# Ledger of designs, part 9: VH-VL binders against Protein DJ-1 homolog C (DJ1C)

Target 1, 167 residues: Protein DJ-1 homolog C (DJ1C), of Arabidopsis thaliana (Mouse-ear cress) (q8vy09r84to250)
Amino acid sequence: KKVLVPIGYGTEEIEAVVLVDVLRRAGADVTVASVEQKLEVEGSSGTRLLADVLISKCADQVYDLVALPGGMPGAVRLRDCEILEKIMKRQAEDKRLYGAISMAPAITLLPWGLLTRKRTTGHPAFFGKLPTFWAVKTNIQISGELTTSRGPGTSFQFALSLAEQLF

## First folded at step 20 (VH-VL)

Design D4 (from D1 with heavy chain I34M)
Fold by OpenDDE, fold request of step 21:
Structure D4 (fold): chain C 167 residues (1-167), chain A 117 residues (1-117), chain B 112 residues (1-112)
Amino acid sequence: as target 1 above (167 residues)
Amino acid sequence: EVQLVQSGAEVKKPGASVKVSCKASGYTFDDYYMHWVRQAPGQGLEWIGGINPDTGNTIYRRKFQGRVTMTADTSTSTVYMELSSLRSEDTAVYYCARDYPEGFDYWGQGTLVTVSS
Amino acid sequence: DVQVTQSPSSLSASVGDRVTITCRSSQSLVDNTGDTYLSWYLHKPGKAPQLLIYEVSNRFSGVPDRFSGSGSGTDFTLTISSLQPEDFATYYCMQYIQFPYTFGQGTKVEIK
């Protein structure tokens, strides 16, 4: 199973690393891709992460799962990446699995129009930015092919849920 | 078996308020959404609003904002719709309807609300 | 708001007839995942409405296969291949891609 975990400047390090580690331990082929001009990116707490490839190398790849970590301005950097947007829209259109944690649902997926009629959870501080009607306060929420979660404290549960769905 | 059972018919005077209940059973109450739809005599179906029983968050049609209040009691799996400042044009059969992920898949039996002086 | 218009407002038909009802929306009902949010309901006097079709062409559980839905974008059709006695009722389409949800004005199918 092929998994994409995109990262950018300000990505939440715990969320990204837990996603990558848990999914790899589960047997997935996980690609960490940078949406920046460099492979090395500084996370939201100052920890540097090294991506496997630039996001441009992923443009024509097909993934079984794309999981978006949060963090600020990481979630914004992901949102503003046109290549990633195209990947995610195709992912959703093809009904393949995708996930977003923390503020990624509100900051990244919502602007892309990918939360229409989706039960969605997210970071408490950004809960008000989610469609209030559809938003739920669960630690993990599955809505079709979409899985969302709240933040660093729920990252393990999030990653395990994705692994369970993937295999 | 999914069931939505509504409260009985109401007769109200103009300016009064009415509170209709919808008791849900046969499914996990807060995993779905509940909406209210009405039909006035000789008219079609009209969406009023909806509620998320998990959070209590609501969405109302602008026409009813300020007059409608939807609430949910998870302990009794019951949704309520209160409509205030009633007027004659509010005379209608009111339905609760479950939503998500499909359309309105299950409906209450309807509650007739008559507003007359 | 998204406007939804049905045609015709009423029609007369006999048992066994093929019946077609059309619904047109003022804007596309397709989201960015390709899902289209148009549903059809059957409503009889004194009874609760019943879901027939959701997302354009999916029959709800228990709905007879004589009911079918088709269309895309802004133009949709409900077809009853062979009208049965229990099918005489008023039919409504509804868009639910965005709030407020809006219904068509209804199509009354009467006995000829």
Scores: ipSAE 0.905, ipTM 0.952, lowest interface PAE 0.5, mean pLDDT 96
Fold by ESMFold2, last read:
Formats: C-alpha cells, structure tokens, sequence
Structure D4 (fold): chain C 167 residues (1-167), chain A 117 residues (1-117), chain B 112 residues (1-112)
C-alpha cells in the first residue's frame, strides 16, 4: 500500500509524525514529501523534519492514500503547492483515499474545491471556515474517500482509521 | 430497511402554522441529512430546505426564509418542519427526503397540507 | 442559483417504446473531485418520488436496467429503453451541486 504524507514549513509535528509512524507500523510504504525547495523543514513548534523526497518527485506517482497534516503556516504551504493540489484532485477523481486533519480541511482542501457535499470535521478554531451545512463535530469523519479529524489530540485515531481503511 | 414515516394530513386556515414530522428508522440518523420538498397541485417539485441533525444547522430556500423552521430530535430520530403564516398557495404535499451521498435516496410517504378559508 | 430545464414537458408513448428525456443546466454540475451532481426521479400521483439515477449515470438500488442516464457538464439524458406499464409517470431531474437544490419542471409520460 503506498502513502503520501506531504509536509512544509510550519507543519504540525504531532499530526505528521503520528501519521507516518502508525502507517509504517501497519505495513504501508509511506513517502514523506516536502513542498518546500529542500528536504528539511521546520514544523510549527520548531521541530526539524526531514522529508524523503521533494513533492516534484511525486507528481506522476499513484498513491493508495494521501494524508495531509495541519499546522500553521503548514496548511497554507500545502494549499499553495500546485503540484500537491493536482495530486489531491487526481486522488479524489480516481476515488482513492485521502485525508486531512486539524487545519488542513478548512485551509487546504476547501480552497481546492474538494469539500463539495463532503461531511467534514476539523480543528475547533477553524470549524467556522468549513461549509456550515455540511460540517460535523465528530472526532473522525469519513465521507466517501475523504477522512477528516480535529487536531493533535485525535492524531492517533485519525491515523488508525486510515490504516484500517487501507488494510 | 430505511424508512421515513410522516405525520398525517392537515387542514389549516390562512395565517395559521403547520408542523409536519418525519420519523426515520433503519439507519444512523446523525450520519445523514434531511430535506423537505413539496408539490402543489398541478406543479412540479420544489425544494424547501434541509437540516444537518448532527449540528442542528439548517439551510432554507430564500422564499421560505422567515416562515419555515426545521428541527431535529436525535433521541427519537425525528425531523420536523414548521411552516407559518400559511397561504392558499402553500397547499401541497410535503415530503421529507434523506440526502447524502446519492442525492434524495429515500422519501417519506408525503403529508397533504390543505390551506382553505 | 443553478437552473435546470427539461424537455419535453410531456409525451405520449406506447408500451415497448424507447423514451428519452433531456435536462440542461445553466451551469456545470461538475465539482473539483470530478463528481457530477445530477439525479433523476420518477413520481406517480399519490406516491413518493423515487430515485432512479444519481451522479448522471448510476442506477439506484432496485432500479430496472431499462433506465439509463448519460450526459456531461450541462447536458443530460434519461433513457427508458423499453417502456413498461409501470413507467407511466412524471420524471424530474435535479441538480444537487449547490443550494438551493433545483428540479426541472417535470416530463409527464402518458399512455397513447
């Protein structure tokens, strides 16, 4: 099973590392990709994270799952990455799994237009940015191929849900 | 089996209010959305609005804004629609319909509301 | 608001006929996940509407295979390959990409 976890400047460390660790322990082939110009990025709390590759190397790959950590400005860095946007749109169009936690649903997925008729949760501080009718208060929300979750405190639940869906 | 059972027919005078219920069974109530659609005699289908039972948030067609209130009671798996300031043109069959993800996949049997002077 | 328009408003047909009904939207019904939000309903007097087709071309569970849907973007077609006695009804398309949800005006299919 192939998984992409993109990271950037200001990515939430707990969300990113828990995703990678849980999915690798479940047996997935996880690629950590930097959306920056170099492999080393500083997370939102100052932790230095080293990606496996730059996102440009992922443009033509097929993933069974693409999972987005949150963090500020991490979610904005992901949002503004054109290559990642294309990967995610293709993921959704091909009906393959994708996920977003914390700030990423509202900050990253919504501007990409990927939340049409999607039942979505996210970080409490950004809940009001989600489409009002569709947004829900659950800790983990599956809506078709999309899984969303609320924040660092739900990171293990989020990662375990994705692992369960993959295997 | 998914089932939506609506309350019975009603006759009202102009200016009154009506409250129609829709009791759901056979699925997890909070995981789906509920909408109301009506059909006046000789007319097509008209969407009125919808409710998210998880949050209580609603959306209404503009022409009904201020006259319609939709509520959900998760303990009884029941959605209500109340329409106030009734007029003769509100005479219609009112349907509840479950939404998500396949559009309006299951419908209630309909409730005839007749508004007559 | 998104408008949807059906054609024809009514038609007369015999059992066994092939029937086509068209629906045209004022805007594209395709979202950025590649999904298209156009559905078709059958409605008989005194009964609830019934979902026939969702997302343009997917038959809802229990719908006979004589019903098919096609189209893209803004132009959509419902086809009944061989009309049966139970198919005499009014048919509606609905866009459900955005609020307010809107129905076509309906197409009444009557016995000749």
Amino acid sequence: as target 1 above (167 residues)
Amino acid sequence: EVQLVQSGAEVKKPGASVKVSCKASGYTFDDYYMHWVRQAPGQGLEWIGGINPDTGNTIYRRKFQGRVTMTADTSTSTVYMELSSLRSEDTAVYYCARDYPEGFDYWGQGTLVTVSS
Amino acid sequence: DVQVTQSPSSLSASVGDRVTITCRSSQSLVDNTGDTYLSWYLHKPGKAPQLLIYEVSNRFSGVPDRFSGSGSGTDFTLTISSLQPEDFATYYCMQYIQFPYTFGQGTKVEIK
Scores: ipSAE 0.709, ipTM 0.884, lowest interface PAE 1.3, mean pLDDT 94
Fold by OpenDDE, look of step 20:
Parts: structure tokens; sequence; C-alpha cells
Structure D4 (fold): chain C 167 residues (1-167), chain A 117 residues (1-117), chain B 112 residues (1-112)
């Protein structure tokens, strides 16, 4: 199973690392891709993360799962990456699994139009940015091919849920 | 099995308020959404609004905003719709309907609300 | 608001007939994931409406095979391949891609 975890400047380190680690332990082939111009990026808390590839190298790849970490401005950096947007729209259109945690649902997926009629959770501080009617206060929320979660404290549950769905 | 049971028929004067209840059973109440739809005599179905039982958040059709209030009681798995400043045009059968993900998959039996002077 | 126009308003048919009802929306009912949010309901007087089809072509649980839905974008069709006595009712389409949800005006299927 192929998994994409994109990262950028300001990505929440716990969310990204837990996703990558848990999914790799589950047996997935996880690619960490940078949306920046370089492979090394500084996370939201100042920890440097090293991507495997630049996101441009992922443009034509097919993934079984794409999981978006949160963090600021990481979630915005992901949102503004046109290549990633195309990947995610194809991912959703093909009904392949995708996930977003923390503020990624509100900041990244929502602008892409990927939360239509989706029960969605997210970071408490950004809950009001989610579609008001559809938003729910669960730690893990599965809505079809989409899985969302709240933040660093729920990262393990998030990753495990994705792994369970993937295999 | 999923069941939605609504309160009984109501007769009201113009200007009054009515509160209809919809008790849900057979499923996890706050895992789904609840909507209200009405049908006036000789007319079609009209969406009034919806509520998220998990958060209490609501969304209403514009024509009803300011007059309609939807609430949910998770302890009793009951949704309420209150309509104020009643008019003769509000005479209709009111339905609650469960939503998600497949649309309105289960409906209440309907509640007739008659508004007459 | 998304307008939904249903045709015809009424029709007369006999048991065994093929019945076709059309629904047209003022804008596309397809989201960015490719899902199309159009549903069909059956409604008899004094009874609760019943879901027949969701997302254009998916029969809801327990719905007979004679009911089918098709279409894309803004044009949709409900087909009853062989009308049965219990099928005489009013049918409604509904878009639910965005609020407010809107229904077609209904199609009353009457016995000829």
Amino acid sequence: as target 1 above (167 residues)
Amino acid sequence: EVQLVQSGAEVKKPGASVKVSCKASGYTFDDYYMHWVRQAPGQGLEWIGGINPDTGNTIYRRKFQGRVTMTADTSTSTVYMELSSLRSEDTAVYYCARDYPEGFDYWGQGTLVTVSS
Amino acid sequence: DVQVTQSPSSLSASVGDRVTITCRSSQSLVDNTGDTYLSWYLHKPGKAPQLLIYEVSNRFSGVPDRFSGSGSGTDFTLTISSLQPEDFATYYCMQYIQFPYTFGQGTKVEIK
C-alpha cells in the first residue's frame, strides 16, 4: 500500500511523524513529500523534518492513502501547493482514502471543495472554520473515504484508524 | 429498526407558536442529522431546516429564519421544531427525516399542524 | 438556491407500464469528488415519504429492482420498469448538494 504524507514549513511535527511511523510499522510504503523547494523543512515547533522527495515527483503517482498533517503555516503551505491539490482531487474522485488532521480539514481540504456533505472533525481552535452544520466533535471521524481528527493528542488514533482502513 | 415517532396533531390560532417533537430510536442519535420537511395542502414537499444533534448547530431555509427553532435532546434522542408567528399558510403536515449519508432515509409519520382563526 | 424542475406534474398509467419521470436542476449537482446529490422519494397520502434512490442511481435498501435512477449533471430520470399497484403515488426528486435542499414539484402517478 502506497501512502503520501506531504509536509511543508510549519507542519505539525508530532502529527506528521506519528502518521509516517505508524503507517510504516503497519507495512505501508510511505512517501514523505515536501511542498517546499527543498527536502528539509522546519516544523511548527522548530523541529526539522526531511522529506523523501519533492512533491513534484509525486504528481503522477497513485496512492492508496494521502494523509495531511496540520500545523501553521504548514496547512496553508499544503493548501497553496497546486500539485498537491491535483493529487488530492484525483484521490477523492477515484474514491481512494484520504485523511486530514488538526486544522488541515478547515485550512486545506475545505478550500479544495473536498468536505461536501462530510461529517468532519478538526482542531478545536479551527472548529468554527469548518462547515458549521456538518462539523462534529469526535476525536476520529470517518466519512466515506475521508478520515479526520483533532490534533497532536489524537495523532495515534488517527494513524491507527487509517492503517486499519488501509489493510 | 430505525424509527422516528412524531408528536400528535396541533391546532393553533394565527400568531401562536407550535412545537413538534420527533423521537428517534434504533440507531445512534448523534451520528446522523435530522431535518424537517412540510407539505401544505395541495402542495409539494418543502425543506424547512436541519439540525446536527451532536453540536446543536442548525441551518434553516431563509423564509423561516426568525420564526423557526430546532433543538435536539440527546438524553431522550428527540428533536424539536418550534415555529412561531403562525400563519394560515403554515397549515401543513410536518415531517422529521433522518439524513446521512444516503439522504433522507427514514421519516417520521408526520404531524398535522392546522392554523385557523 | 438550486431550482429543481420535475416533469411531468402528473401522468396516468396502467399496471405493467413503463413509467419515466424527469428532474432537472438549475445547476450541477456534482461535487469535487464526483458524487452527485440527487435523490428520489415516493409519497402516499397519510404516509411518510420513502427514499427510493440516492446519488442518482443507488437503490435504497429494500427498494424493488423495478425502480432505477439515471442521469448526470443537471438532468435525471426515475424509471419504473413495470408499474405495480402499490406504485401509484406522488414522486419527488430532491437535490441535496447544498442548502437549502430543494424538491421538485412532484409527479403524481395515477391509475389509468
Scores: ipSAE 0.910, ipTM 0.953, lowest interface PAE 0.5, mean pLDDT 97
Fold by ESMFold2, last read:
Structure D4 (fold): chain C 167 residues (1-167), chain A 117 residues (1-117), chain B 112 residues (1-112)
Amino acid sequence: as target 1 above (167 residues)
Amino acid sequence: EVQLVQSGAEVKKPGASVKVSCKASGYTFDDYYMHWVRQAPGQGLEWIGGINPDTGNTIYRRKFQGRVTMTADTSTSTVYMELSSLRSEDTAVYYCARDYPEGFDYWGQGTLVTVSS
Amino acid sequence: DVQVTQSPSSLSASVGDRVTITCRSSQSLVDNTGDTYLSWYLHKPGKAPQLLIYEVSNRFSGVPDRFSGSGSGTDFTLTISSLQPEDFATYYCMQYIQFPYTFGQGTKVEIK
């Protein structure tokens, strides 16, 4: 099972690392990709993370899951990456799994137009930016191929839910 | 078995209000959305609005804004639609319908509301 | 607002006939996940509407295979391949990509 976890400047470290660690322990082949110009990025709380590859190396790959950590400005860095946007739209079009935690549903997925009729949750501080009618306050929300979750405190639940869906 | 059971027919005078109930059973109430649709005599179907029972958030068609209120009671799995300042044009059969993910998959039996002097 | 229009407003047909009803939307009903949000409903006198087809072409549970849907981002067709006596009804399309949800004006199918 192949998984893509993109990271960038200001990515939330708990969300990213828990996601990667849980999925690797479950047996997934996880690629950590930097959306920046270099493999080393600083997370939102100052932790230095080293990606496996640059996102440009992922453009033609097919993943069973693409999962987005949150963080500020991490979610914005992901939103503004055109390569990642194309990967995610293809993921959704092909009915393959994708996920977003914390700020990523509202900050990253919504501008890409990927939340139409999707029952979604997200970070409490950004709840008002989600589509009002559709948004819910659950810790984990599955809507079709999309899984969303609220933040660092739900990172294990999010990762375990994705692992269960993959295997 | 999913079932939506609506309250009985109502006869109202112009200017009054009506409150129609829709009791749901056979599914997890908060996991789905509820909408109201009406059909006036000789007319087609008209969407009125909807409610998210998980949050209580609503959306209404503009022509009903200010006259319609939708609420949900999760303890009884019941959605309500109240329409105020009734006029003869509001005479219709009112349906509740469950939404998500497959559009309006289950409907209530309908409630006739008649507005007459 | 997204408008949907149906054609024809009514038709008469015999048992066994192939019937087609069209629905056209004022804008594309395709989202960025590639899903298309058009549904078809059957409405018989004295009964609640019934879902036939969702997402253009998917038959809802229990719907006979003589009902099929097709279409592109703005042009959609409901086909009844061999009309049966129980199929006389008014048929509605609905777009549900965005609020307000809107129905076509209806097509009454009368069996000769």
Scores: ipSAE 0.729, ipTM 0.900, lowest interface PAE 1.2, mean pLDDT 94

Design D4 (from D1 with heavy chain I34M)
Fold by OpenDDE, last read:
Structure D4 (fold): chain C 167 residues (1-167), chain A 117 residues (1-117), chain B 112 residues (1-112)
Amino acid sequence: as target 1 above (167 residues)
Amino acid sequence: EVQLVQSGAEVKKPGASVKVSCKASGYTFDDYYMHWVRQAPGQGLEWIGGINPDTGNTIYRRKFQGRVTMTADTSTSTVYMELSSLRSEDTAVYYCARDYPEGFDYWGQGTLVTVSS
Amino acid sequence: DVQVTQSPSSLSASVGDRVTITCRSSQSLVDNTGDTYLSWYLHKPGKAPQLLIYEVSNRFSGVPDRFSGSGSGTDFTLTISSLQPEDFATYYCMQYIQFPYTFGQGTKVEIK
């Protein structure tokens, strides 16, 4: 199973690393891709992460799962990556799994129009930015092909849920 | 089996309020959404609003805003719709309907609300 | 608001007839994932409405095969391949891509 975990400046390090580690341990082929011009990016808490490839190398790849970490401005950097947007829209259109944690649902997926009629959770501080009617206060929420979660504290559960769905 | 059971018929005077209940069973109450739809005599179906039982968040059709209040009691798996400042044109059969993900897949039996002087 | 126009408002048919009802929306009912949010309901007097079709062409559980839905974008059709006695009722389409949800005005299928 092929998994994409994109990262950028200000990506939440715990969320990203937990996703990558848990999914790799589960047997997935996880690609960490930088949406920046460099492979190395500084996370939201100052920890540097090293991507495997630039996101441009992922443009034509097909993934079984794309999981978006949060963090600021990481979630914004992901949102503003046109290549990633295209990947994610194809992902959703093809009904393949995708996930977003923390503020990624509100900051990244919502602007892409990928939360239509989706039960969605996210970071408490950004909960009000989610579609109010559809938003739920669960630690993990599965809605079709979409899985969302709240933040660093729920990262392990999030990653495990994705792994369970993937295999 | 999913069931939505509504409260009985109501007769109200203009200006009064009515509160209709919809008790849900046969499924996890807060995993779905509940909506209210009405049908006035000789008219079609009209969406009134919806509620997220998990959060209590609601959304109402603009024409009803200020007069309608939807609430959910998770302890009893019951959704309520209260309509105030009743008018004769509010005379209708009111339905609760469960939503998600397949649209309004289950409906209550309907509650006739008659508004007359 | 999304306007939904249903046609015809009424029709007369006999058992065994092929019945077609159309629904047109004022804007696309397709989201960015490609899902289209148009549903069809059957309503008989004194009874609760019943879901027939969701997302244009998916039959709800227990719905007979004679009911089918088709269409895309803004134009949709409900087809009853062979009308049965229990099918005489009023049918409604509904868009649910955005609030407020809106219904067509209904199509009453009567006995000829």
Scores: ipSAE 0.907, ipTM 0.953, lowest interface PAE 0.5, mean pLDDT 97
Fold by ESMFold2, last read:
Structure D4 (fold): chain C 167 residues (1-167), chain A 117 residues (1-117), chain B 112 residues (1-112)
Amino acid sequence: as target 1 above (167 residues)
Amino acid sequence: EVQLVQSGAEVKKPGASVKVSCKASGYTFDDYYMHWVRQAPGQGLEWIGGINPDTGNTIYRRKFQGRVTMTADTSTSTVYMELSSLRSEDTAVYYCARDYPEGFDYWGQGTLVTVSS
Amino acid sequence: DVQVTQSPSSLSASVGDRVTITCRSSQSLVDNTGDTYLSWYLHKPGKAPQLLIYEVSNRFSGVPDRFSGSGSGTDFTLTISSLQPEDFATYYCMQYIQFPYTFGQGTKVEIK
């Protein structure tokens, strides 16, 4: 099973590392991709993360799951990556699994137009940015192929839910 | 089995208010959305608004904004729609309808509200 | 607001006839996940509306095979391949991609 976890400057370290660790332990082939110009990326709390590849190497690959960590400005860096936007739109159109935690639902997925009629949760500080009618306050929310979650404190639940759906 | 059961017919004077209930059964109430749709005599279907029972958040068609209030009571699995400042053109059959993900999949039996002098 | 218009407003037909109703929207009903949000409803006097077709072409549970839907971004069609006595009703399309949700004006299918 192939998984893409993109990271950028200001990615939330707990959310990213828990995703990668849980999914690899479940047996997934996880690629960590930098949306920056280099493999080494500083997370939101100052941790240096080393990606496996640059996102440019991922553009034509097919993933069983693409999972987005949050963080600020991490979610913005992901939002502004055109290659990642194309990957995610294709993931959704092809009815393959995708996920977003914390700030990523509101900051990354919403501007891409990927939340139409999606029952969605996200980080409490950004809950008001989600489509008000559709947003919910659950810790883990599955809506079709999209799974969303709230933040660092739900990272294990988020990753385990994705692993269960993947396998 | 999903069922939506609405309160009975109402006759009102212009300027009054009406409150229609919609009791849901056969599914997890908070996992779905509820909407209200009406049909005036000789007219088509008109969406009024909707409510998210999980949060209580609502959305209303602009023409009803300020006159309609939708609420949900999770403990009784019931949605209410209150329409105030009634006018003769509000005479209609009012339906509740469940939404998500297939659009309006189950409907209540309808409640006739008649506004006349 | 998204405007949705149906054609024809009414038609007369006999049991066994093939009937086609069209629905046009003022803008695309396709989202960035590739889903298209148009549904069709059947409505008889004194009864609740019934969902027939969702997402353009998917029959709702219990809907007979004679009902089919088709279409693309702005142009949609409901087809009844062989009318039955229970099919004489008014039919509505609805866009549900964005609020406010809007219905077509309805198409009344009458016994000839």
Scores: ipSAE 0.718, ipTM 0.893, lowest interface PAE 1.3, mean pLDDT 94
Fold by OpenDDE, last read:
Structure D4 (fold): chain C 167 residues (1-167), chain A 117 residues (1-117), chain B 112 residues (1-112)
Amino acid sequence: as target 1 above (167 residues)
Amino acid sequence: EVQLVQSGAEVKKPGASVKVSCKASGYTFDDYYMHWVRQAPGQGLEWIGGINPDTGNTIYRRKFQGRVTMTADTSTSTVYMELSSLRSEDTAVYYCARDYPEGFDYWGQGTLVTVSS
Amino acid sequence: DVQVTQSPSSLSASVGDRVTITCRSSQSLVDNTGDTYLSWYLHKPGKAPQLLIYEVSNRFSGVPDRFSGSGSGTDFTLTISSLQPEDFATYYCMQYIQFPYTFGQGTKVEIK
């Protein structure tokens, strides 16, 4: 199973690393891709993360799962990456799994129009930015091919849920 | 099996308020959404609004804003629709309908609300 | 608001007839995932409406095979391949891609 975890400046390190580590331990082929111009990026808490590839190298790849970590401005950097947007829209169109945690649902997926009629959870501080009618307060929420979660504290549960769905 | 059971018919005077209930059973109440739809005599179906039982968040059709209030009681799996400042044009059969993910898949039996002087 | 227009407003048919009802929306009902949010309902007087079709062409559980939905974008069709006595009713399409949800004006299928 091929998994994409994109990262950028200000990506939440716990969310990203837990996703990558748990999914790899589950047997997935996880690619960490940088949406920046370099492979090494500084996370939201000052920890440097090293991507495997630049996101441009992922443009034509097909993934079984794409999981978006949160963090600021990480979620914004992901949102503003046109290559990633195309990947994610294709992912959703093909009904392949995708996930977003923390503020990623509100900041990244929502602008891409990928939360239409989706039961969605996310970071409490950004809950009001979600479509409030559809938003839910669960730690993990599955809505079709989309899985969302709240933040660093729910990262393990999030990653495990994705692994369970993937395999 | 999924069931939505609504309260009985109501007769109200203009200016009064009416509160219709919809009791849900046969499924996890807060995993779905509930909407209200009405049909006035000789007219079609009209969406009034919806509620998220998990959060209590609501969305109303603009024409009803300020006059309609939807609430949910998770302890009793019941949704309520209250319509105030009733007028004759509010005379209709009111339905609750469960939503998600497949549209309005289950409906209540309907509640006739008659507004007349 | 998204406008939804059905045609015809009414029709007369006999048991066994093929019946076609159309629904047109003022804008596309397709989201960025490719899902199209158009549903069809059957409504008889004194009864609760019943879901027939969701997302254009998916029959709801328990709905007979004679009911089918088709279309894309803004133009949709409900087809009853062979009308049965219990099918005489009013049919409504509904868009539910965005609030407010809006229904077509309905199509009354009457006995000829």
Scores: ipSAE 0.908, ipTM 0.953, lowest interface PAE 0.5, mean pLDDT 97
Fold by ESMFold2, look of step 20:
Structure D4 (fold): chain C 167 residues (1-167), chain A 117 residues (1-117), chain B 112 residues (1-112)
Amino acid sequence: as target 1 above (167 residues)
Amino acid sequence: EVQLVQSGAEVKKPGASVKVSCKASGYTFDDYYMHWVRQAPGQGLEWIGGINPDTGNTIYRRKFQGRVTMTADTSTSTVYMELSSLRSEDTAVYYCARDYPEGFDYWGQGTLVTVSS
Amino acid sequence: DVQVTQSPSSLSASVGDRVTITCRSSQSLVDNTGDTYLSWYLHKPGKAPQLLIYEVSNRFSGVPDRFSGSGSGTDFTLTISSLQPEDFATYYCMQYIQFPYTFGQGTKVEIK
């Protein structure tokens, strides 16, 4: 099972690391990709993270899951990456699993137009930025191939849900 | 097994209000959305609005904004639609319908609201 | 707002006939995930509407195989391959890609 976890400047460390660790422990082949110009990025709380590859190496790969951590400006860095946007749109079109936690649903997925009729949750501070009618206050929300979650405190639930869907 | 049971027919005077209930059973109430659709005599189906029972958030068709209020009571698994300032053209059968993900998959039996002078 | 228009407004048919109803949307009903949000309903007087087809071509649970849907983008068709006595009703398409949700004006299928 192949998984892509993109990271960038200001990525939320708990969300990213828990995703990677849980999915690798479940047996997934997890690629951590930087959307920046170098492999080392500083997370939102100052932790230095080292990616496996740059996102450019992921452009033509097929993943069973693409999972987005949040963080500020991490979610914005992901939003502004054209390669990642194309990967995610292809993921959704091909009905393969994708996920976003915390700020990423509102900041990253919404501008990409990936939340049409999607039952979604997200970080409490950004809940009002989600499509108002569709948004829910659950800790984990599955809507078709999309899984969303609220933040660092739900990172384990999020990662475990994704692992269960993969295996 | 999924059932939506609506309250009984109503006869009202112009200017009054009506409140129609829709009691849901056979599914997890907060996991789905509820909408209201009406059909006036000789007319087609008209969407009025909807409610997210998990949050209480609503969306209304513009022509009904200011006159319609939708609420949900999770303890009784019931959605309500209240329409105020009734006019004769509000005479219709009002339906509740569950939404997600397959469009309006289950419907209530309908509630006739008659507005007469 | 997205408008949908049905054709014809009514038709007369006999049991066993093939019936085709069309629905045209003022805008594409395809989202950025590639899904298309057009559904079809059957409505008889005194009864609740019934979902027949969702996402253009998927039959809802319990809907007979004689009902099929097709189309793309803005042009959609409901087909009843062999009309049965219980199929005399009014049929509606609905777009549900965005609010306000809108129905076609209806197509009444009557006994010839």
Scores: ipSAE 0.714, ipTM 0.894, lowest interface PAE 1.3, mean pLDDT 94

